# Designs tried in a protein design chat: VH-VL binders against q67xv2r213to389. Part 22

Target 1, 177 residues: q67xv2r213to389
Amino acid sequence: NMEQLAKTLTSLYNIYDANRKPDYIYENEAEFRSLYVLLHLNPSSGVMGEPLSLWFRKLTFALVKSKEICFVRNLLRLYRMGNYKNFLSRTASEATYLQYCISEHHIREMRLVAVQYINNVCYKLQPYPLLRLSQNLKMKELDVESLCHECGLETCTDPDGFTVLPVKQSTFRSPED
Short names: E, the ipSAE of ESMFold2; O, the ipSAE of OpenDDE; V2, 0.75 times the mean of E and O plus 0.25 times the DockQ between their complexes.

## First folded at step 25 (VH-VL; framework fv_felzartamab)

Design a1 (at its last fold request DockQ between E and O 0.36; V2 from the best seeds 0.00; counts 0 for: pae E 3.2 > 2)
Fold by ESMFold2, fold request of step 26:
Structure a1 (fold): chain C 177 residues (1-177), chain A 119 residues (1-119), chain B 107 residues (1-107)
Amino acid sequence: as target 1 above (177 residues)
Amino acid sequence: QVQLVESGGGLVQPGGSLRLSCAASGFTFSRYAMNWVRQAPGKGLEWVSSISWSGGETYYADSVKGRFTISRDNSKNTLYLQMNSLRAEDTAVYYCARVSWDSYGFDYWGQGTLVTVSS
Amino acid sequence: DIELTQPPSVSVAPGQTARISCSGDNIGKSYVHWYQQKPGQAPVLVIYEDSDRPSGIPERFSGSNSGNTATLTISGTQAEDEADYYCQAWDSSDALVFGGGTKLTVL
């Protein structure tokens, strides 16, 4: 349960702060603090806690410069920009097991953002290849096709037998509505 | 190995007609949308016309609507531009350009063919 | 529909960073592509989808697109980079638009 996890993490952070040694990061502290950022990527998710802008200001300099905090700060920027390609790529290559597990909902959200964006803005005269989506979304091609169908979009086959997505379909619907 | 070769350019009088061809090789022509883009001497690039991968949809710049007709023959790997009612303003090098299958940029261009409309 | 505006010229010294802008209403909501054209030659794609580099294009070429402005950046500019540069976007499913072009001068 994500709300219980957030409460447990907050309690852990209070223990870290009560035992703060100058210029010291406890083993795994940066990773556990990074999870707070991932839980709060979407302010409207209903996970309670202080705003990230205030939360970041409370970190020590050593924590701010840690690889784990830098990683999630970058993910936050990519999430806010809607940059699904880099969000998915960095998560796939850089996330720890715990970071990935907490991010699963956001990974799906970015994949849905991508499908909607491509249907809205890509070129009608040439269908978008599912192979390209598979690469960008870090999904197997069959799973990408299922995702498109879940969004109310039809796929078809090009002259070389590859599956492609005709864009500008009016049948798009978000499956999370 | 991908190659686009335009032909059919030349000197024509205003009001005349000309048919441009673009021969494609080294790729599966019928999976790609194709475009004509022109460039007047000393000027920038101007989009002229687009045709879908199957040939079922066509689009034109306002400056050429009703005068130019884009078409393709996927069995012959050839793109065409029929140019009627030519004007001096149509004087340009005409390029055929392939729309990339995965980026929608123009990843391959022909060498261009010059059309000169002059008395 | 989108209209793309580029500066007519940009000059940089060799080794310096060149930045070529492409301005258009809400251009950051569309993909922008960049082409290099040397005199007497057909255009060559150097950046696609705002920031991605085709195979064979040097790492010194990069791009960005946000808000109303897309930017082509050439770091460590070399004499061979002297060319005309065009941005391009799709203004609807049935049309496209090029910027007016920017002449990059290296000296």
Scores: ipSAE 0.303, ipTM 0.682, lowest interface PAE 3.2, mean pLDDT 88
Fold by OpenDDE, fold request of step 26:
Structure a1 (fold): chain C 177 residues (1-177), chain A 119 residues (1-119), chain B 107 residues (1-107)
Amino acid sequence: as target 1 above (177 residues)
Amino acid sequence: QVQLVESGGGLVQPGGSLRLSCAASGFTFSRYAMNWVRQAPGKGLEWVSSISWSGGETYYADSVKGRFTISRDNSKNTLYLQMNSLRAEDTAVYYCARVSWDSYGFDYWGQGTLVTVSS
Amino acid sequence: DIELTQPPSVSVAPGQTARISCSGDNIGKSYVHWYQQKPGQAPVLVIYEDSDRPSGIPERFSGSNSGNTATLTISGTQAEDEADYYCQAWDSSDALVFGGGTKLTVL
C-alpha cells in the first residue's frame, strides 16, 4: 500500500544520503528520487519532510537534468496548474510502471478535474460518447462510466447502442469534496 | 451527404428584423447541436449562438444577447436565428455549423447567407 | 470572456513548416479547435480537441496545446494551404471564442 511504499522510500532516501558521494549518481537514483517527488506531489499528504522547492535545490546538477527528475518536475508543474489534459497524457505515455502506480491518486484527482470541466464547460450541447471520454482521460470506458457515476453524473445509451454522457448535469459533485 | 443551406439574408435597415433559416439534410438533425457563426466583410469569425440537440439549452455571444434568438424545429430539420434590433455591426455572412458528435468541433458548415444592415 | 490571440499573418516557403499560435490565459485547460478558410469558402475543421485530425485532413496538419498557447503546425506546407486559420475554444463563462485569425501565405 501507499503507506508502506512511503516508508520504504523514506528508508531508501536515508540510505542514499548516508552513502552520498560527490558528483556521483547511483544506479536508479534518479528513478528513486522521481518517486519521492511523486509521493509529495500533494503538499497536503502529510508525508513531506521539507518543501519540494527546497528539496529540488539540494539535488545535484546531474540529477536535475536526468529524464526522471525532468519528468516529475513537469508533472508537478502540470499538477499545480490543474492541467489535467497534459498531466493525464504524460503520465500515460511516459511514466514507468512504478511511477504510474505511485501517481494513481494524483491521476484520479486530475480525472475528476477533467470530468468537472467536461460536464460544466466543454461538452454541454449534446451527449458525449464515453469511448471518446475514455481516450481523453486515458482510462477504460467502463471505468469512465464508474467515475462519472461517482461524480453524480448519469450515463445513457444512444440510438446506436453506445454509452454516452448526457448534456451538462447539475448533479455533478466531486467525490473528494 | 451532409448538407446545410442558409437562407433569409438580405438588406435591412438599422433597428429592423430578419429571420435566418438553415435547412439540414443528410443526417439525423435532432441528434446534433447547431451553431450560428458570422463573419463581417474582411473580418474574422465570430461566434453568435449555439443550441443543444434538443433545443433545451441555448447560448449567446454578449454582442447579440437580448436581440437574437436561436431555435430549431427538429421535425423540419431546420435551424433558425431570429435577429431583432439589428445594427450596422451585425452586417456579416452568417453560417450555420454542426457540432460533431464525438469532438464538438464544427465539422460541417453551410455556405452562409449575407445580412447587410444599412440605412 | 477568454480572448484568443493569433498573429495576423504568417509566411512560409513551400515545403517548410508553418506554425500558427493561439494564445490565451490558461488555454491549456481548454480544448482548442482549428479551422481553415479559403477565400469565398466556408471554414473547414482541420484540428479538433488540440491535436486530433478529422478524416480527409492531410497528415501534415497537427496541433498542440500547452500552457497559454495552442499551436497549429503545418509541416511540408503546400501552396493549397494558403488560407486563413482560426482557433476556437469554449471558456468557463459559457461563451465560444474564436481567435482573430491568421493569414497564412505560402511564398
Scores: ipSAE 0.608, ipTM 0.860, lowest interface PAE 0.9, mean pLDDT 92
ESMFold2, look of step 25: ipSAE 0.276; ipTM 0.669
ESMFold2 (binder alone), look of step 25: mean pLDDT 92; pTM 0.936
OpenDDE, look of step 25: ipSAE 0.571; ipTM 0.848
ESMFold2, fold request of step 26: ipSAE 0.244, 0.293; ipTM 0.665, 0.678
ESMFold2 (binder alone), fold request of step 26: mean pLDDT 93, 92, 92; pTM 0.941, 0.937, 0.941
OpenDDE, fold request of step 26: ipSAE 0.595, 0.598; ipTM 0.856, 0.858

Design a3 (at its last look DockQ between E and O 0.27; V2 from the best seeds 0.00; counts 0 for: pae E 5.2 > 2)
Fold by ESMFold2, look of step 25:
Structure a3 (fold): chain C 177 residues (1-177), chain A 119 residues (1-119), chain B 107 residues (1-107)
Amino acid sequence: as target 1 above (177 residues)
Amino acid sequence: QVQLVESGGGLVQPGGSLRLSCAASGFTFSRYAMNWVRQAPGKGLEWVSSISWSGGETYYADSVKGRFTISRDNSKNTLYLQMNSLRAEDTAVYYCARVPWDSYGFDYWGQGTLVTVSS
Amino acid sequence: DIELTQPPSVSVAPGQTARISCSGDNIGKSYVHWYQQKPGQAPVLVIYEDSDRPSGIPERFSGSNSGNTATLTISGTQAEDEADYYCQAWDSSDALVFGGGTKLTVL
């Protein structure tokens, strides 16, 4: 339950702040504080709390420079820009288990952004290989094909037996809409 | 190693014909759309023609429509440009170029073959 | 059809930043690619999809594309960067267009 998690994290942050030692980071503190950012990547998601712009200003300098906070600040920028390649790549390589679990909805959102962008902007005269999409989206190729079909897109097989996505299909729809 | 090698250029009189070939190696040719791009001496790049990966769709610049025909033979890994009714303004170096499926840019070019149309 | 306009030439001192513009109506809604061509050679792709570098292209090459202008930026310009540079875009129908080219001179 995301609401209970947010309340638990807020209580934990209050305990950290009540025991604040200057320029000190408690064990796991940077990771747990990073989860707040991940819960609030999409301000329209309905998870309540203060806006991230205000929240970041309240962090200590030590926390701002921690790898965990730098990571989620980078993810926030990538999310806002729709940069699905780097969002998915950085999450796959750098997220802790907890950071990944909290990000699962946003991971799916970025995968949908990718399918939409590839259909809209890639070259009509050659289909996009699902193997490449599988690598970029960090998904098994069969799951990528299912995702394309959920988006209303058809796939086909090239002469070498590889599955490909013909682009510029007018049938695209987001299953999340 | 990806290679594109053009051939078939030369000196031709106006009204003549030439057939250019582009031999591809080092990649799966049948997965890629292919293009011809030309460059007149001292001038910029000019797109000439495109062909889809399967050969089912072709496109031409207005300056060559009705005179040039792009084709491909995927079993021979070869791209062709049949040029008929050649004019002096067709004088150029002709490049074949590949468009990768993970970008729109021409990532590999041949070194080109010179076509000179002169009386 | 999108027409791409480039300045005919740009001059820069070694070590300085060169900026080559490519202007077109709403070009920021299209991907822009950049090619370097040295005399007597085929073009080489240096930037694709507005800002991405192919393998082997130095980090000093970067690109941006917004509104009506795409820009190729070369920081710390070196003598070997002296070349002609072309922008290229695809419109919504996959029609292809090149800019007229910009001669970069490194003084």
Scores: ipSAE 0.155, ipTM 0.626, lowest interface PAE 5.2, mean pLDDT 86
Fold by OpenDDE, look of step 25:
Formats: C-alpha cells, structure tokens, sequence
Structure a3 (fold): chain C 177 residues (1-177), chain A 119 residues (1-119), chain B 107 residues (1-107)
C-alpha cells in the first residue's frame, strides 16, 4: 500500500543521503525522489511527512534541476491549481511508468474534477461525444463511459451511433462522496 | 457548405420590438446549439443568448434577460431572437453562430444584421 | 459574472511572435476559444478548447490556458494577421463571456 511504499522510500532516501557524494546524483535517484513528491501530492492523503516546501529545500541543486524533479514540481503546481487539463496531459505524455502508477489516484481525482467542470460549466448546450472527452481525459472511450456512470451521469447514443454525454445533468456526484 | 444568414434587422424606436431570424443550411440544424452575438459600432463582441440543440435550454446575458427571447424552429432550420423593450444600447450588428460537435467555440458565423435603436 | 481582460492593443513586427493574453479568475478550469475579426467581417474561430486549431487555420496560431490566463500566440506574424482578437469562455453562472478584444497591429 501507499503507506508502506512511503516508508520504503524514506528508508531508501536515508541510504542515498548517508552515501551522498558532493555534486553527484546516483542513477535513477532523481526519478526515485520524484516519487516522494507524487506520494505527497495531496496533503490530505494521510501520508504524513514534512511539508514539500521543506523537502525541496533539502534537495541538492542538481536534483532540483533534474527533469524528474522539475516534472513533479510542475505536476504539484498543476494539481494545486486544479488545472486538470494540463495535469492529465502531462502525466499521460511525460510520466515514467512508475510515476504514472503512483499518480493513478491523482489522475483519477483530476478526471473527476474534469467531468464535473465539463458537465456543470463547460458543456451545456449539446451532447458531448465521449470520444472527444476521452481525448481530454487521456483515457479510453469505454473507460470514460464508465467514469461518467460512476459520477451519476447518463450517456446515450446519437443517431450516428456515437456515444455522447447529454447536456448538463443535475445528477452528478463524486464517487468519493 | 455551412451557411448562416441573418435577417430582420432595421431601425426601431426605443421601447420597440424586433424579431431577428437566422436561416441555416448545409448541416443538420437540429443537432447543433445556436447563439446570438452582437457587436455595437466600434465595440467588441458581446454574447447575447444561446439555445441548446433541442431548444430545451436557453441562456441569456444579464443585459437582455427579460427582454429578449431566443427560439428555434428545427423544421425550418431557423433561429430566432425576439427583442422587446429595445434600448439605444441594443444598437449593434447581430450575428448568429453555431456550436460545433466537439467544442463550445463558435465555428460558423453569419454576416450579421444591423439593429439600430434610435428616436 | 466572470470578466475576461485583454490588452486593448498589441504591436508586433512581421516575422516576430505576437502574444495576446486573456485573464480571468480560474479561467484555466474552463476552455477558452479565440476569434479573429477583420474590419467589416464576421469573427473567425482560430483556436478552440485552449489549444486546438480548426482546419484551415495556419499552424503559426497556437493557444494555451493555465491558472488565470489564456494566451493566443502567433508565431511568425504576417501582415494578414492584423485584426482584432477576442477570447471567449463560459463561466459557472451559465454566462458566455467575451474578452474586450485586442487590436493586433503588424508594424
């Protein structure tokens, strides 16, 4: 589970720190350390630790400027801003396999936010093709349909045989509620 | 080819009424949400009203609520804007515009019809 | 109601990059569309859903939207790009809002 992973990562961090060489980054260390950020992306996740702001301050300059740390810092910013569009886009295009796996629950959270905004704010005049929605959510169309249903939204088939999300529905609910 | 043609504009006195029409062709009108957007002389674009594909939902700018009514006749491929209690500030070129399938931008616009409210 | 703020004017030399901003509270959570309007003509959609480009629109047109600011970028600006540009977005109050427009001048 995530708690055990966090503990394991902490132990590994201590090993790296104990064997630290000046201005040296171990192979895969940047990626490894980026996982800490992802684990602590949501302050309410229950994975407690020092604030990320303090955590980042303890990193070497080389690590902070690594593409991996820059990437997760950007994700953190996007997450905090509620920028689901860029968050979903960047995780899909730039995350490593392990980063993506650890980020799955955050990705789901952002997809839920996306569906909420799409249903309530963005699209309210005509049915929205799930194919287009899948492109925005960075997921398969069938999975989008399932997600919409989990959110209490109905889908239907248009005359051309495409699955669509009807206009603004009042039945929307977060599955986490 | 998609075409939108506005009509019904003209000169009207304050407090008067006018009905605008937008004739649509080149696409299945009944599947697309439609909009009215106006532009006062030398000014920017101002959203006026939107109507859903089915006509079941309508939206209005605060500046026209209670005075303007958007409607559509899908059998005639026509969008309407009934404008009552017209004011001088309603003077503008009125455009009808279509919402595409996969976005809420307006992908096709008419050439507009001029409404002048003056005593 | 949300307000979308654009600079009234932007000037750029031919071949240079023009950037037009559209600012609004939490605009990044919505989708922003951009229109080009030349004198005496109806508006033309140049960017939809923040960054997608309609067919027929040159690749030099691009868009982004994050936080409180959406941006229309025209790389390699040409004389024919001189026009008024408007951003557009729906707000949470069921109102569609246009920015005030930006006059792009190609020097």
Amino acid sequence: as target 1 above (177 residues)
Amino acid sequence: QVQLVESGGGLVQPGGSLRLSCAASGFTFSRYAMNWVRQAPGKGLEWVSSISWSGGETYYADSVKGRFTISRDNSKNTLYLQMNSLRAEDTAVYYCARVPWDSYGFDYWGQGTLVTVSS
Amino acid sequence: DIELTQPPSVSVAPGQTARISCSGDNIGKSYVHWYQQKPGQAPVLVIYEDSDRPSGIPERFSGSNSGNTATLTISGTQAEDEADYYCQAWDSSDALVFGGGTKLTVL
Scores: ipSAE 0.567, ipTM 0.844, lowest interface PAE 1.0, mean pLDDT 92
ESMFold2 (binder alone), look of step 25: mean pLDDT 91; pTM 0.935

Design a6 (at its last look DockQ between E and O 0.31; V2 from the best seeds 0.00; counts 0 for: pae E 6.6 > 2)
Fold by ESMFold2, look of step 25:
Structure a6 (fold): chain C 177 residues (1-177), chain A 119 residues (1-119), chain B 107 residues (1-107)
Amino acid sequence: as target 1 above (177 residues)
Amino acid sequence: QVQLVESGGGLVQPGGSLRLSCAASGFTFSRYAMNWVRQAPGKGLEWVSSISWSGGYTYYADSVKGRFTISRDNSKNTLYLQMNSLRAEDTAVYYCARVSWDSYGFDYWGQGTLVTVSS
Amino acid sequence: DIELTQPPSVSVAPGQTARISCSGDNIGKSYVHWYQQKPGQAPVLVIYEDSDRPSGIPERFSGSNSGNTATLTISGTQAEDEADYYCQAWDSDDALVFGGGTKLTVL
């Protein structure tokens, strides 16, 4: 589970730090350290550990400049801003397998933010195509339609047979787990 | 190639009427919401009217409500603006603009047709 | 309903960053689009949905929208960027509104 993973990672980091070689990064060290950030994207998640603000200050300069740490620092900023489009896009294109697997809960959160935003912001002049949601949310179209239904939103078919979301529906609700 | 071509502008006296047309080509017209946007000489853009892709919803700026009617004929790929009870302040270049299917910005504009209301 | 306020003009030197604001009550809850208009021409969409760029628009164009202010940013401004810029949003009744326009001058 996520708590046990966080404890295992912290033990690994203590081993790295006890064996610190100046200006050296052990094989896979940057990736394993990046996982801590992803586990703690949401401070209310209940995963125990050091607050990220303090955690980042303890990194060596070499680790701070690593691809893996720069990537997750950017994801943290995108998550905090609610920038679902760039969060989902960068995760899909740049995350390692482990980084993606640990992020699955936050990916779902960003997809829900997207559905809510689109329903509240887009205009009734034409319905929003599920093909566009599928592309932006990195989900299969059927899964996007299911997500809309979980949010209390109806979908329909346009004259050309494509599935679309009529926006500004008053029935929106966050799905309960 | 997407094209929007406005026509029907001209000189008219106050209280008169004109009907503007916008001929669309290069895309499936019936899948797109359409707009009229006007620009008085030396002034900024002013939204006039919108119509949904099917024609089922129409919207008007307060300055033209009750005087202007937007319509479309999807079988002829044509957008219309019927302008009645014209006033001097309706003098402008009138643009036809397409709402992007997947971005909702106005992604294609015509070159406009000039309407002059003068006694 | 919503009124969009833009500064009437902005001047920048070539290569510098231009920022054009668009202020409106709770505009951050709406999508904002930006249009460029050069003299004698129809407007051209340069930013849609707050921050996204249509194909063919240079990467130096970017946008943001939060709270009561949307901003069009042009980094590394070039002479061909000299134009009028308009923001556009929906109000609460699905009516459209344009900002008053900003004349960008590259000196």
Scores: ipSAE 0.089, ipTM 0.655, lowest interface PAE 6.6, mean pLDDT 87
Fold by OpenDDE, look of step 25:
Structure a6 (fold): chain C 177 residues (1-177), chain A 119 residues (1-119), chain B 107 residues (1-107)
Amino acid sequence: as target 1 above (177 residues)
Amino acid sequence: QVQLVESGGGLVQPGGSLRLSCAASGFTFSRYAMNWVRQAPGKGLEWVSSISWSGGYTYYADSVKGRFTISRDNSKNTLYLQMNSLRAEDTAVYYCARVSWDSYGFDYWGQGTLVTVSS
Amino acid sequence: DIELTQPPSVSVAPGQTARISCSGDNIGKSYVHWYQQKPGQAPVLVIYEDSDRPSGIPERFSGSNSGNTATLTISGTQAEDEADYYCQAWDSDDALVFGGGTKLTVL
């Protein structure tokens, strides 16, 4: 439960703040604080809290400069921009295990955006190998096939035995709809 | 070795018609989408038309819609561009280009054929 | 059709880094390809899908695409890199679009 996680993290942050030492960052504090950002990437997620802009202003300079906070700030920007390509790439390559787990639903959202744009805008002329698509979505080929099907897209096998996404299909639908 | 060879270019009067061909070799033509791209003298590249591997989908630039028709004969490994109602602004070198299977960029281009529309 | 805007010219000294921009609305959501064209020759694909490099293209060529701007970067620019460069992308209106092209001059 994300709401419960948010509450737990808030309690944890209060503990950190209550025991704050000047110019000191507790071990793993930056990572744990980065989770707050990830939980609040989507303002419509239902997770209540103060705006991230205000939240960031309350962080110490040391925390703001931490690689963890810098990372999630970058992800936040990418998310807001709808930059699914870099969002998926960076989460796959740079996220910690816990960051990734908490980001899974956001990753799914970005993958859906990706599939939409790939189907509707990017690839219109020939079947697109799912293997290549998997590289872009940062997921296994079989999972890509499932995702495409969830989106109402058909896949087929080319003469060489590779699974491909046919050209632009009008049947695309977001599973979240 | 992949080769694309355009032909059919020449001098034509405004309002005239011309049919360009692109002979493909060195690859399975029927598996690849094909394109026509033109370049007016001293100008940049302009996309003209694209056709899917099967020929089931065709796309055209607004500047040529209704006047140009892209087609292909996979049995002959040939791409075509039928150009009708030609205008002076259609004057250009016309390239055929293959869409890469794994990159979706145009990975192979022909040498081009010159079309000159002039009275 | 959407328009992809490139600077008409970019100049760089040998060994320096050249950057060629390609601007278009929401171009970052699409995939951008880049082509090099030398006088009297057909274009050559140098970058595909924003940042991937075809076999045979030097590693000094790289690409990025985010927001409204794609960028072709040539590090350690050499005299042989002098050419016209074009960006390319599909728009949502089923049109393939080329940028206006950028003349790269190596001083």
Scores: ipSAE 0.569, ipTM 0.852, lowest interface PAE 1.0, mean pLDDT 92
ESMFold2 (binder alone), look of step 25: mean pLDDT 93; pTM 0.944

